# VH-VL binders against Putative 6-carboxy-5,6,7,8-tetrahydropterin synthase (queD), part 3

Target 1, 157 residues: Putative 6-carboxy-5,6,7,8-tetrahydropterin synthase (queD), of Pyrococcus abyssi (q9uxz4)
Amino acid sequence: MKRVVSIKRRIYWTKEFDSSHFLELEYESKCRRLHGHTYRVEVEIEGEPNEHGMIFDFNHLSELIKTLDHKVIVSEKWVRYEEGYVLIEKNDKLLKLPRSEVVVIDKPNVTAEYIAEWISERILENAGENVREIRVRVWEDPRSYAEITLTLKPQGS

## First folded at step 12 (VH-VL; from g3 with heavy chain V99I)

Design j6
Fold by OpenDDE, fold request of step 14:
Structure j6 (fold): chain C 157 residues (1-157), chain A 120 residues (1-120), chain B 107 residues (1-107)
Amino acid sequence: as target 1 above (157 residues)
Amino acid sequence: QVQLVESGGGVVQPGRSLRLSCTASGFVFSSYRMHWVRQAPAKGLEWVATISYDGSKKQYADSVKGRFTFSRDNSQDTLYLQLNSLRPEDTAVYYCAKIWYSNEWYFDYWGQGTMVTVSS
Amino acid sequence: AIRMTQSPSSFSASTGDRVTITCRASQGISDYVAWYQQKSGKAPKFLIYKASTLQSGVPSRFSGSGSGTDFTLTINSLQSEDFATYYCQQYYSYPLTFGQGTRVEIT
C-alpha cells in the first residue's frame, strides 16, 4: 500500500509594540494606575495556502499591531466622546485624549487576555476559508503572556 | 467570512410596529459594537442607531429617538431593532452594519438589508 | 449634526477615465472620513477609511485624500465594474452622517 502523508502548514509572526493601560480591579493594585508596557505579540496561523500561496498575509498583522503601537488602550466601558477626543473616567482618573491616541477595545477590561482576544478577533476578520487556526500570544513582559486560540472549521465540514 | 443577514421587513400602516433582526456570523459578534443604517428609496444613507458590544450603551438618530429600540442577544449572535410608531418617512431598506472597533466608526461590513414600507 | 456636502450628484464617464468626487464637511473633522461604493440593488461596500487609507481588497485605482473640511475620492482609471453610487461618511462625531451620494454612470 502507498504511504499516506498529511501535511500541516503554519506561519509564525511576531512584533513588539509600546502601549499603556490600566486595569479595573476591586482591590488596591499598582495595575490600577496608568502604566506602559512593551508588549510582544506572537501570531500563529494554521491553514492551507490560498491562490497566492499564502496562509495569511503578514501585512494584515503589521497594520493591526501598528494600530496598537504608542496608544493608550482602554475599555469601551470607561469612555465617552467629545468631538475629536476620548474621555476616559475610571479608577479616580479623568483623561481627555485625542481619539487618534486611544484604542478602545470592546472588552470589560484591558488585561493581556483581552488584548489577545481583541487581536485574534481582528485577524479572524481577515482570515480566508483556508485558515484553520489562529493563535495569539500577548506578552505583557518577558515572562508572562496570555494566549487565545481560535479554531475554524473547514468549509463544508 | 463576515456575514450579516437582516430580516423582519415588510409592509405596515403608519403607527404600527415592526421588529427587525440581524443575524451575524464569521466573527466574534459579542465583542463588536453594531449599527443600523437605512436608505429610503432612491435616497442616500442615514445612520439610525448604535449599540455597544454588551448592549449597555445605545445611541439613536434624532429622527428615530423615542420610537426605535436597539437590542442584541449575544448568545444567538443576533441584533434587534424594534420599530414603533412607524411613519411613512421610515420607509427604507434597513442595513445592519459592523464597525472595526468602538473608536473607529466606519462600517466595514454590511448586510444586504431588509425593506420596511410604511404606507396607508 | 455635521453636514457632508458631496459633489457632483451624478456624472457620466468612460472606461479608462480619471474621475474625482468631492465631499465637504460643514466643520473641521480631521481625517475621520470613509468612502463607500454602492451598486444598484446592493448594500454599500467599504472602500476607504481615515480619508486616504484603502481597505484591504479594494483595487489600487481607488484613492482618497483630504483633511479638515475638503475630501476627495479618485478613481485613477475607471473600470466597467466601477459604475455605481459613491458615498462619503464622517465619523468625527455622532450622529454619523453621509454625503448625498455621487452616481457615476457610463457614457
Scores: ipSAE 0.918, ipTM 0.952, lowest interface PAE 0.5, mean pLDDT 96
Fold by OpenDDE, look of step 13:
Structure j6 (fold): chain C 157 residues (1-157), chain A 120 residues (1-120), chain B 107 residues (1-107)
Amino acid sequence: as target 1 above (157 residues)
Amino acid sequence: QVQLVESGGGVVQPGRSLRLSCTASGFVFSSYRMHWVRQAPAKGLEWVATISYDGSKKQYADSVKGRFTFSRDNSQDTLYLQLNSLRPEDTAVYYCAKIWYSNEWYFDYWGQGTMVTVSS
Amino acid sequence: AIRMTQSPSSFSASTGDRVTITCRASQGISDYVAWYQQKSGKAPKFLIYKASTLQSGVPSRFSGSGSGTDFTLTINSLQSEDFATYYCQQYYSYPLTFGQGTRVEIT
């Protein structure tokens, strides 16, 4: 009879985006200076197909990454607001940028790790009960990435 | 599924205090700035306060500044709004609300609200 | 504070009607406007952000437009479930402010 013990289903999505950042560090580093990356994000979502036959709608991912593309990513800890503008004050820098050019993440820093977390959290809030796992990998360069995995409780548990 | 559930509302006399709570689920609570918005009976919506993801920054509407205190417990996924020196004009349904992220100040999710009535 | 003047305060309409609600900001606020729907006894529901972008799951009969000071919410072919109160909101600067609301009633 059947040999299948279980079925696991997963979708994969990837896209690059160009953004800039700097890091808050207690030691001297070039990373403390404003600089840019071509980030590559990889998303894997495990779960069961919903009533539409989808584990997750890829359009949500497209829209989410679009939010980050060609933006300055900064920590909420570093910002204050004026009408229409974000003032970023950190690391002996004072930047005044239009709000439309800035993504303010609610993280203490803007490492690849925290960017991955931020992305995974936005995926989570759009995830249906059919989703069991969200994995986000953010490549800062072709050699280095940070990965976050969210494991979700099954529906009814 | 994102959920916000307010509690703590009730009927109090002017000058008294009340503490509202909002319990969050379905998202990583500790990574989101949160807000309170209130609505007087048969009236419109009024923004009340905001608190940063870690509670280090708070802002209040002028109408409540000095009387209301916003706080949060990220270990419990809960918001608190301490209402002091209550006035009749504070009578309203109080909503806790979530935003997309710190640079987008529209409210994508709301709680069901909790009613606060201030009357002599 | 930025004042959002919403109009009209209320009006009656029938199913199938084209409905238009306007909101005027006291100063230029680019496209930092959101719209909400609130039914009686319920919390507001998020509809539109960035003046014209529909939130996921919102029917396509809803649309938003405008930039600067004048903004519009349009319901193309009003449905029975659309009778409610609608609010605009600016998120250009703190304090955040809402329009007074527009109640759409059944004729």
Scores: ipSAE 0.858, ipTM 0.935, lowest interface PAE 0.6, mean pLDDT 95
Fold by ESMFold2, fold request of step 14:
Structure j6 (fold): chain C 157 residues (1-157), chain A 120 residues (1-120), chain B 107 residues (1-107)
Amino acid sequence: as target 1 above (157 residues)
Amino acid sequence: QVQLVESGGGVVQPGRSLRLSCTASGFVFSSYRMHWVRQAPAKGLEWVATISYDGSKKQYADSVKGRFTFSRDNSQDTLYLQLNSLRPEDTAVYYCAKIWYSNEWYFDYWGQGTMVTVSS
Amino acid sequence: AIRMTQSPSSFSASTGDRVTITCRASQGISDYVAWYQQKSGKAPKFLIYKASTLQSGVPSRFSGSGSGTDFTLTINSLQSEDFATYYCQQYYSYPLTFGQGTRVEIT
C-alpha cells in the first residue's frame, strides 16, 4: 500500500578545536607529556524534528565545542582547586593554571575515547525525546579517531 | 531530558538518622559530579555536600561534617545522603543538583526536593 | 567562607518596571557568580552563570553584570511570571554559598 515505509532523518555537524592534554599511562610514552592536537569533532544525530523543525540546534554544538577550544583538558582524578586556579598533579607534573584555561572532564584519563564520551554526554543532556541516536567522532590527527554512539530508548523504559 | 527525584525525607527526633535518595535519569549519571543543597525557612539555601563522578572525592559543609555521608551507586543511577545525629537546624528541604562540568560549580538542574523535619 | 549579601531583601514592583538586585561578595570572586529564580513551592531555576551569561531559554529581559565583589541581576521589563525570589551564588571556592534571597513582589 505505502510506497514509503519510513523516513529516517539525520544531521551532521563538524568543527575543529585546539587543546592540550596528557595521558596517564603505566608505561613510558611521549603521550605522558603535555602536548597538543588540533582535534576534529564530527557529530551525527538521528531523530525527528522538534517544534522548531530541528533535530538538535547546531548553535548548542558550537557552544559546547568552544568550551574545549584553546584549553588544557585534564582528568578530574588529577586536580585540586585553589580559588581561581586548578592544581594538576600527575605524571610528576605540578601545574597551577587559571581555572578558565582548563577543562576538567569526569573521566579517569584524557584519551580521544573519553573526550568523545564527554562530548556525547553533553549533547545527550540537551537532547529532547525526539532524538534516537547520538554519534561523536574525535580525530586527534588525520589518521585516527575514536567514536562513541549513544543509542537512546524510543520511550522512557 | 534531565530528571532528579529525591526521596527519604520525614519527621524525626533529634539524634536520629535518615537516609535520603536521589534517582537520576536523562543523562549519563556516572559521568557527573553531584551535589546536595538544602533550604531552611530561616537560613535560605545552603550547599551541603559534593561527590565526584566515581564517588572517590567528597566535600561537606562545616555544618554537617562528621554527621552526613554522601555516596552514589552508579549502577542504579542513585545518590544517597546519610543524615546522622540530626539536629533541629538540619530541618530543611533537601535538593540534589548537578553541574554541567566539574570545574564550574553552578547548578543547572535541581530535583524538586524532599522535606526533613527534626523536632522533639 | 565567602559571604554573599543580597540587597534588597524584598522589593515591590509593577509589571513593566526595571528591577535591579545586587549581590556583594566578601572577597573578590572574579565572575564566578550564578543567579537563580525560585517560585513558592518549587525548586530554584537556573538563570545566569559567569555573572552575565544567560542560560539558554532564559528571556532576554534578564541580564547580569559585575566582576570582583559587586554583581547585579536586572529584569528590564518585569512580567507577571517574574514575581519570585532571586538568589545569587558564588562558585569561586568551596564551600559554595548563596545570598539570602531577594523577594520580588507585586504592588
Scores: ipSAE 0.771, ipTM 0.903, lowest interface PAE 1.1, mean pLDDT 92
Fold by OpenDDE, fold request of step 14:
Structure j6 (fold): chain C 157 residues (1-157), chain A 120 residues (1-120), chain B 107 residues (1-107)
Amino acid sequence: as target 1 above (157 residues)
Amino acid sequence: QVQLVESGGGVVQPGRSLRLSCTASGFVFSSYRMHWVRQAPAKGLEWVATISYDGSKKQYADSVKGRFTFSRDNSQDTLYLQLNSLRPEDTAVYYCAKIWYSNEWYFDYWGQGTMVTVSS
Amino acid sequence: AIRMTQSPSSFSASTGDRVTITCRASQGISDYVAWYQQKSGKAPKFLIYKASTLQSGVPSRFSGSGSGTDFTLTINSLQSEDFATYYCQQYYSYPLTFGQGTRVEIT
C-alpha cells in the first residue's frame, strides 16, 4: 500500500491603512461620531499556483487597499451625489466631500465586519479558477478584528 | 469568474410589454449595484437604469422613465427589467452590467445581451 | 446630461499604426472617464478607467489621457485583434453617457 499525500498551498498578505467612518446605531455611542482608525487587513488565500506560479497577485491587494487608504468610508444607504461630490446624511450629520475622498460600500453599515466583506468581494473579482479560499481579517484596533471567509468551488464542480 | 446571462428578449408590437432577466454568478451578487445598458442596431451605447444592492434605490434614463421598472431578487441572483409601453426606438440589445462599487460607475463586466425588437 | 462627443466616427488603419481617438465632454468632468472596446456581435470590453488607468489584462499598447473636457485613447502599434469600435463613457454624474463610438477598420 502506497502513501497518498495531499498538498495545500496558501499565501498571506498584510497591510495597514488609515480611514475614517461612523456607525449607524440605535443607541447612544461614541461610534456614531466621525472618527478614524488605523486598520490592519490580513489576507489569506488558498489555491493552486497559476501559469506564473502564483496563487494570487499581491499587487491586486496593494491596489485594493490603496483605494481605502485616507478615505472616508460610508454606507451607500447614506449618500446622494452632486457633481463631483458625495453628500452623506446620517446620525444628525450632513457632510459634503469630494468623491475622490470617499469610499461608498454597498452595505447597511460600516463595521469591521462589512469592511471585511467588501474587501473579500473585491479579492474574489480578481481571483482565478485556481483559488479555493479567501480569508480576510480586518483589525479595527490591535485587540479587535472581524473575519470573512469565502470558499470557492473547484472549477467543473 | 464573473458571469452575467440575459434572457427574455423577443419581437413585440408597439405598446406591448416584455420582461428581461439577468442571472449573475461568480460574485456576491447581493452586494453590488447593477445596471442595464442598451444598444440599438448599428448604434452606440445608452445607459438605461441602475438599482442599488438591496433594491431600495433606482434611477432611470429619461427615455425610459415611467415605462421601465428595474427590480432584483437577491435570493436568486437575478435582475429584472420590466419593459412596458414599448416603442420602436426601444429596439436594442439589452445588456446587464456590473460596476466595481457605488462610487465608481464604470462597467467592468457585461452580459452577452438579449435582443428586443419592437415593430408593427 | 453630459454629452460626450467622440471623434472620428470611423477610420481605416493598418497593423503597426499609431491610432488616436478623442472624446470631448460638454463640461468639466475631472478624470471620470472610461473606455471600452466592442467587437462585432459581442458585448463591450472594459479597457480604461480614471481616464488613464489600464484595467488588468489589457495590453500596454493601449493608453488613455486627459482631464477636464478633452480625453484621448491611444493604441500604440495597432494589432489585428484591435480592429473594433471604441467608446468613451463619463461617470461624473447621472445619467451616465457614452460617446457615439469610433470604428477602427482595416485598410
Scores: ipSAE 0.918, ipTM 0.953, lowest interface PAE 0.5, mean pLDDT 96

## First folded at step 13 (VH-VL; from g2 with heavy chain N57D V99I)

Design k4
Fold by ESMFold2, fold request of step 14:
Structure k4 (fold): chain C 157 residues (1-157), chain A 120 residues (1-120), chain B 107 residues (1-107)
Amino acid sequence: as target 1 above (157 residues)
Amino acid sequence: QVQLVESGGGVVQPGRSLRLSCTASGFVFSSYRMHWVRQAPAKGLEWVATISYDGSDKQYADSVKGRFTFSRDNSQDTLYLQLNSLRPEDTAVYYCAKIWYSNEWYFDYWGQGTMVTVSS
Amino acid sequence: AIRMTQSPSSFSASTGDRVTITCRASQGISSYVAWYQQKSGKAPKFLIYKASTLQSGVPSRFSGSGSGTDFTLTINSLQSEDFATYYCQQYYSYPLTFGQGTRVEIT
């Protein structure tokens, strides 16, 4: 008889990034204007160590979040492309920015919820069969966050 | 992990139609822009079409405009490519492919391909 | 449409050699170039984006360089598994276009 019945393993990782965005809203709001946040992302991943002894490589998380840092984040629904530029048309704006300065997300708006979804989806792409759960929190300020949890198919089910 | 599986290819006479499918797994399909790329033995790789995550934005290569229609069913994680008025020059292996980053259009994952042969 | 021209069309080398494949765009495309490896009967395999950034898991013997119109893929020490056809692809604008391919043969 063993005193330890099972082992559950989870890693936690966090990083800040600075980005600008605006929201598409049907009503007047200051959030319709281009503005910035210092976002904080928290990532929790549950699973088993892979062949290298890691549940997930923290360097991949760092590389993913660097994609968002110091960028303007916009919805795919607001953009067109011209010769190495992104044209953004929404909320009475017409912006032409170099492609390297913009992150276009495949979401209808750029809320903390959708940013968290976008991040969780890119983490999933690099998650092996050893990963069971991915949880992402995105803070727009120190007091509020949005959270997305992806629950993955169990190993050997 | 990421898996794309094409089907629906075959041998068909010129002027006829086929419908290709691509089933996706291992990623959140409904959140990704998808593409078709084809490869003819003599002509190499050719981009065919792209479709936005929700299906609202579609673009086609000039060689197929007006004949091919790209669609997706996000409830079934499936892409469709309707091939109408097929010509011998449409003979190719057809791949579905995805991009990782929405404003960077390189293909990080490809399916195995499905063969379309158009001959009399 | 932006035309991508690869050189050479085929290339013979020995294991351990340094192999260089070039790709030229018909107009300036900044660094919006990707490279793929394709073995017979298989789908293309993604290697490099942004002209010089290796995809995760690609061996460090592969490297890319270039900007504007002239781009290179280099295999610094050719291995037996590197026998394949290599394609460049521009993603500066639609329609997305590929080079005609370079077949690398080990002799």
Scores: ipSAE 0.731, ipTM 0.895, lowest interface PAE 1.4, mean pLDDT 92
Fold by OpenDDE, fold request of step 14:
Structure k4 (fold): chain C 157 residues (1-157), chain A 120 residues (1-120), chain B 107 residues (1-107)
Amino acid sequence: as target 1 above (157 residues)
Amino acid sequence: QVQLVESGGGVVQPGRSLRLSCTASGFVFSSYRMHWVRQAPAKGLEWVATISYDGSDKQYADSVKGRFTFSRDNSQDTLYLQLNSLRPEDTAVYYCAKIWYSNEWYFDYWGQGTMVTVSS
Amino acid sequence: AIRMTQSPSSFSASTGDRVTITCRASQGISSYVAWYQQKSGKAPKFLIYKASTLQSGVPSRFSGSGSGTDFTLTINSLQSEDFATYYCQQYYSYPLTFGQGTRVEIT
């Protein structure tokens, strides 16, 4: 009898970054206030090695997370722009920050879930045809995380 | 891979209307602000319009305000640009373009464009 | 609108040459400049953002520099596939605007 073997390959990457945010909520909460977290992001990518022997280039992840590090993360729905600045008006706050200090995500809020989505989306953009799955886990604290999984169908399927 | 495919271009007379489409794939379309950029024959690039990820915000170049309407159907990963009251100066290849995210307004991906010709 | 003025409009060069294209903004725009390459009959290709950051996959012979009002795109050792039209773009404020383009032709 011939044994059938299926090989699955995965890479893992993790890094912390410090960012601040606040949440839009319809109820009273401290989360509506501007506050910071030391986020920890975990990335798992499944696929086949490319011609260079890599499933994914870790440098892309480093650069991506660097973009978020030491930034104020806000929703695009809360912002308007002045030259060189982002004005954030929400939750009885009016913040004017240098544009370089702000990450504006295209989400209705800035929960760990949406941050994970945002990250996963950017990873997807850089994913080759050899990638089959992307998992992003964003820990808001050591006790809790949000996870997003993107499953990629092979080209032509 | 990220892919954008425009369609709907053609030849029309001044004052007529045309509807362009752009079908996106290879990325989570519904999470991205999108743009249209056009290029007249043998000319440079001109930004036309932008639409937020959910379509709630739209902005237009002064040259097309009041005449062009940007919309999107996220369920179909498709952008639409309704071109009304077309003028000869609207003759151009129209590109749909993607940006990285809403605070970085450079175009990392472009479609191949669709040609719109306005001529009497 | 912020005006982006490229220079020159066109020029001829040979493979191996060092090529420099300049873009001047009508006002200070920090480093909010992108560069694109466009070959005949094709869509623009994204090269550089934030004035000097090379997009992934773009050959290292391409580089960008500048801040404020004056920006440059440099091709160190021009290759045959580099003959094209190049555009700068500001994304400092809306409306987004492009330079008029620089056509790099083969001698």
Scores: ipSAE 0.916, ipTM 0.952, lowest interface PAE 0.5, mean pLDDT 96
Fold by OpenDDE, fold request of step 14:
Structure k4 (fold): chain C 157 residues (1-157), chain A 120 residues (1-120), chain B 107 residues (1-107)
Amino acid sequence: as target 1 above (157 residues)
Amino acid sequence: QVQLVESGGGVVQPGRSLRLSCTASGFVFSSYRMHWVRQAPAKGLEWVATISYDGSDKQYADSVKGRFTFSRDNSQDTLYLQLNSLRPEDTAVYYCAKIWYSNEWYFDYWGQGTMVTVSS
Amino acid sequence: AIRMTQSPSSFSASTGDRVTITCRASQGISSYVAWYQQKSGKAPKFLIYKASTLQSGVPSRFSGSGSGTDFTLTINSLQSEDFATYYCQQYYSYPLTFGQGTRVEIT
């Protein structure tokens, strides 16, 4: 009898980025105040090597995280736009920032969970048919993280 | 891969209505603001409308405001554009288009388009 | 609305040529400009954003430059598959607007 071997391949990537946010909450919390974090993002991607021998191009991840670095992350629901600026009005705040300094995520809030979703969604856009799973972990601090996993079915399966 | 497929185009007389659909796949549809862009025959591109990820915000070009209605069904990964009080100048290929996120208003993905012809 | 004026409207070129298309905005729009390629009977294809950033998968022979009001799309060494109509677009403010297009034809 011939031994049958099944191979699973996964890549791992991690990087820190500095950004600020606040949360919409119905109760009193320091998290409602504008504050910053050194986020750490971990990305795991499972799949088969493509024609270039890669499961996923790490450059895409670098570029994606660069987008978030040194930005104020806010919810789309909190913003208006004025001639190159983003006006953020929420939680008794009125902020006017250059548009280039703001990341507006299409989520109802800016929790680690939603940031992880946002990141995973952008990775998915660049994922080839060879990708089977995307897992994104966003550490808000060294003790706490949120994780999102996207499972991709092979074409025809 | 990201895919957008428009449907619902056709030939109608002025004053009539059509409803266009756009079915999305290959990305988390419910997390993206979407747009419609149209192109009249042998003409350039014209932005038509945008809708936020949850449908709570909608904006329209002045040329269609009050006549067109943008909506979406995130459970079906589908966009809708209700075209009312159609005019000959509304004749165009209508594209649904995706943007990267709400602070970047360029169109990274387009559908193949659906043709709307308004003529008497 | 911000007007985007492209030039020229059309021109002929040969494979291997260096091609330049310009787009002028009616006001300062920083670098909020995107470029698209559209082939006959097809939907536009996304090429460049932020005036000069090449979209992933787009050949390196394409490049964009400019800020403020004047923007340029350059194709270094035109290839046979590059004959198409190109559009600039501003995303500085709503309503979003496009240039009228530039058709690049084969000589």
Scores: ipSAE 0.915, ipTM 0.952, lowest interface PAE 0.5, mean pLDDT 96
Fold by ESMFold2, fold request of step 14:
Structure k4 (fold): chain C 157 residues (1-157), chain A 120 residues (1-120), chain B 107 residues (1-107)
Amino acid sequence: as target 1 above (157 residues)
Amino acid sequence: QVQLVESGGGVVQPGRSLRLSCTASGFVFSSYRMHWVRQAPAKGLEWVATISYDGSDKQYADSVKGRFTFSRDNSQDTLYLQLNSLRPEDTAVYYCAKIWYSNEWYFDYWGQGTMVTVSS
Amino acid sequence: AIRMTQSPSSFSASTGDRVTITCRASQGISSYVAWYQQKSGKAPKFLIYKASTLQSGVPSRFSGSGSGTDFTLTINSLQSEDFATYYCQQYYSYPLTFGQGTRVEIT
């Protein structure tokens, strides 16, 4: 006799990374200065095991977060490129940094919300049709986080 | 899971216009810089144009500047390439392509392509 | 614009062979090189970025190397599915440019 009528499967993963950034704000704030955080990312993925018995490969999560680690994160709205360098001009700053030390995100600002969105989008790219939900939390410090949840439809919907 | 599907190719006379489209799925389209790349029948690959995630920044290859216009409709997950003043040398398969993030410009996903033929 | 020159233009090989394709840039481009595989009638398939980093799902028989101006794609033990045309691409600066291609064909 079977007492189980359905199975729900979820994986959880977490990692810290160190990055610096600044915000574009219309008002004076310390956040307009270049500064750093030890970010903490929490990822939950719901779905069914794929052909390898995994909902999602944890190595892909680790590799994704390594992309952000020890980098300056900036908006693509603030940058120009000169052979091997990123020029960043915003908030009365002019920075010229080696391209390998910068992550340029396709967002208008570099808030915890946009970082969480950026991460969730890259997780989605590697998610098979076996994945139903992706949740990402990004903690800027021990007290506060931003959370993004992607609820997925079967591809071709 | 990422899918890019081009359409709108065809045969046209020199000097005429054509509009290509590319429909995207399997990723958050509105958050990605997109590109067009073409391949002439007897030649290699040529980068054509790029457009930022919100459409505010566009760049074109010198061979198409002033004739081609790249745009996007993020509500429909669709790219458009308007091909004006077409020349025989514009004959190619046109691909839409995606990059992974903004400062690394390699194309991790490509569409199947749509054929444009410009001939008398 | 940065020119990318591939050699050889074509290469005849049998399964099991080691295939080496080179790509030369007209100026230093650090490691900003990608490699693509294209089978007849299909879109290019992404293989390698940063000169040597394999994309997920690419077989380990593929490898890339080089920096500066000289870059190499190697297929250690050619398989039947590897007969295709291979392209290098620089992404150091706009305009983005590709090599002319190297066709790997059956002997």
Scores: ipSAE 0.739, ipTM 0.898, lowest interface PAE 1.3, mean pLDDT 92

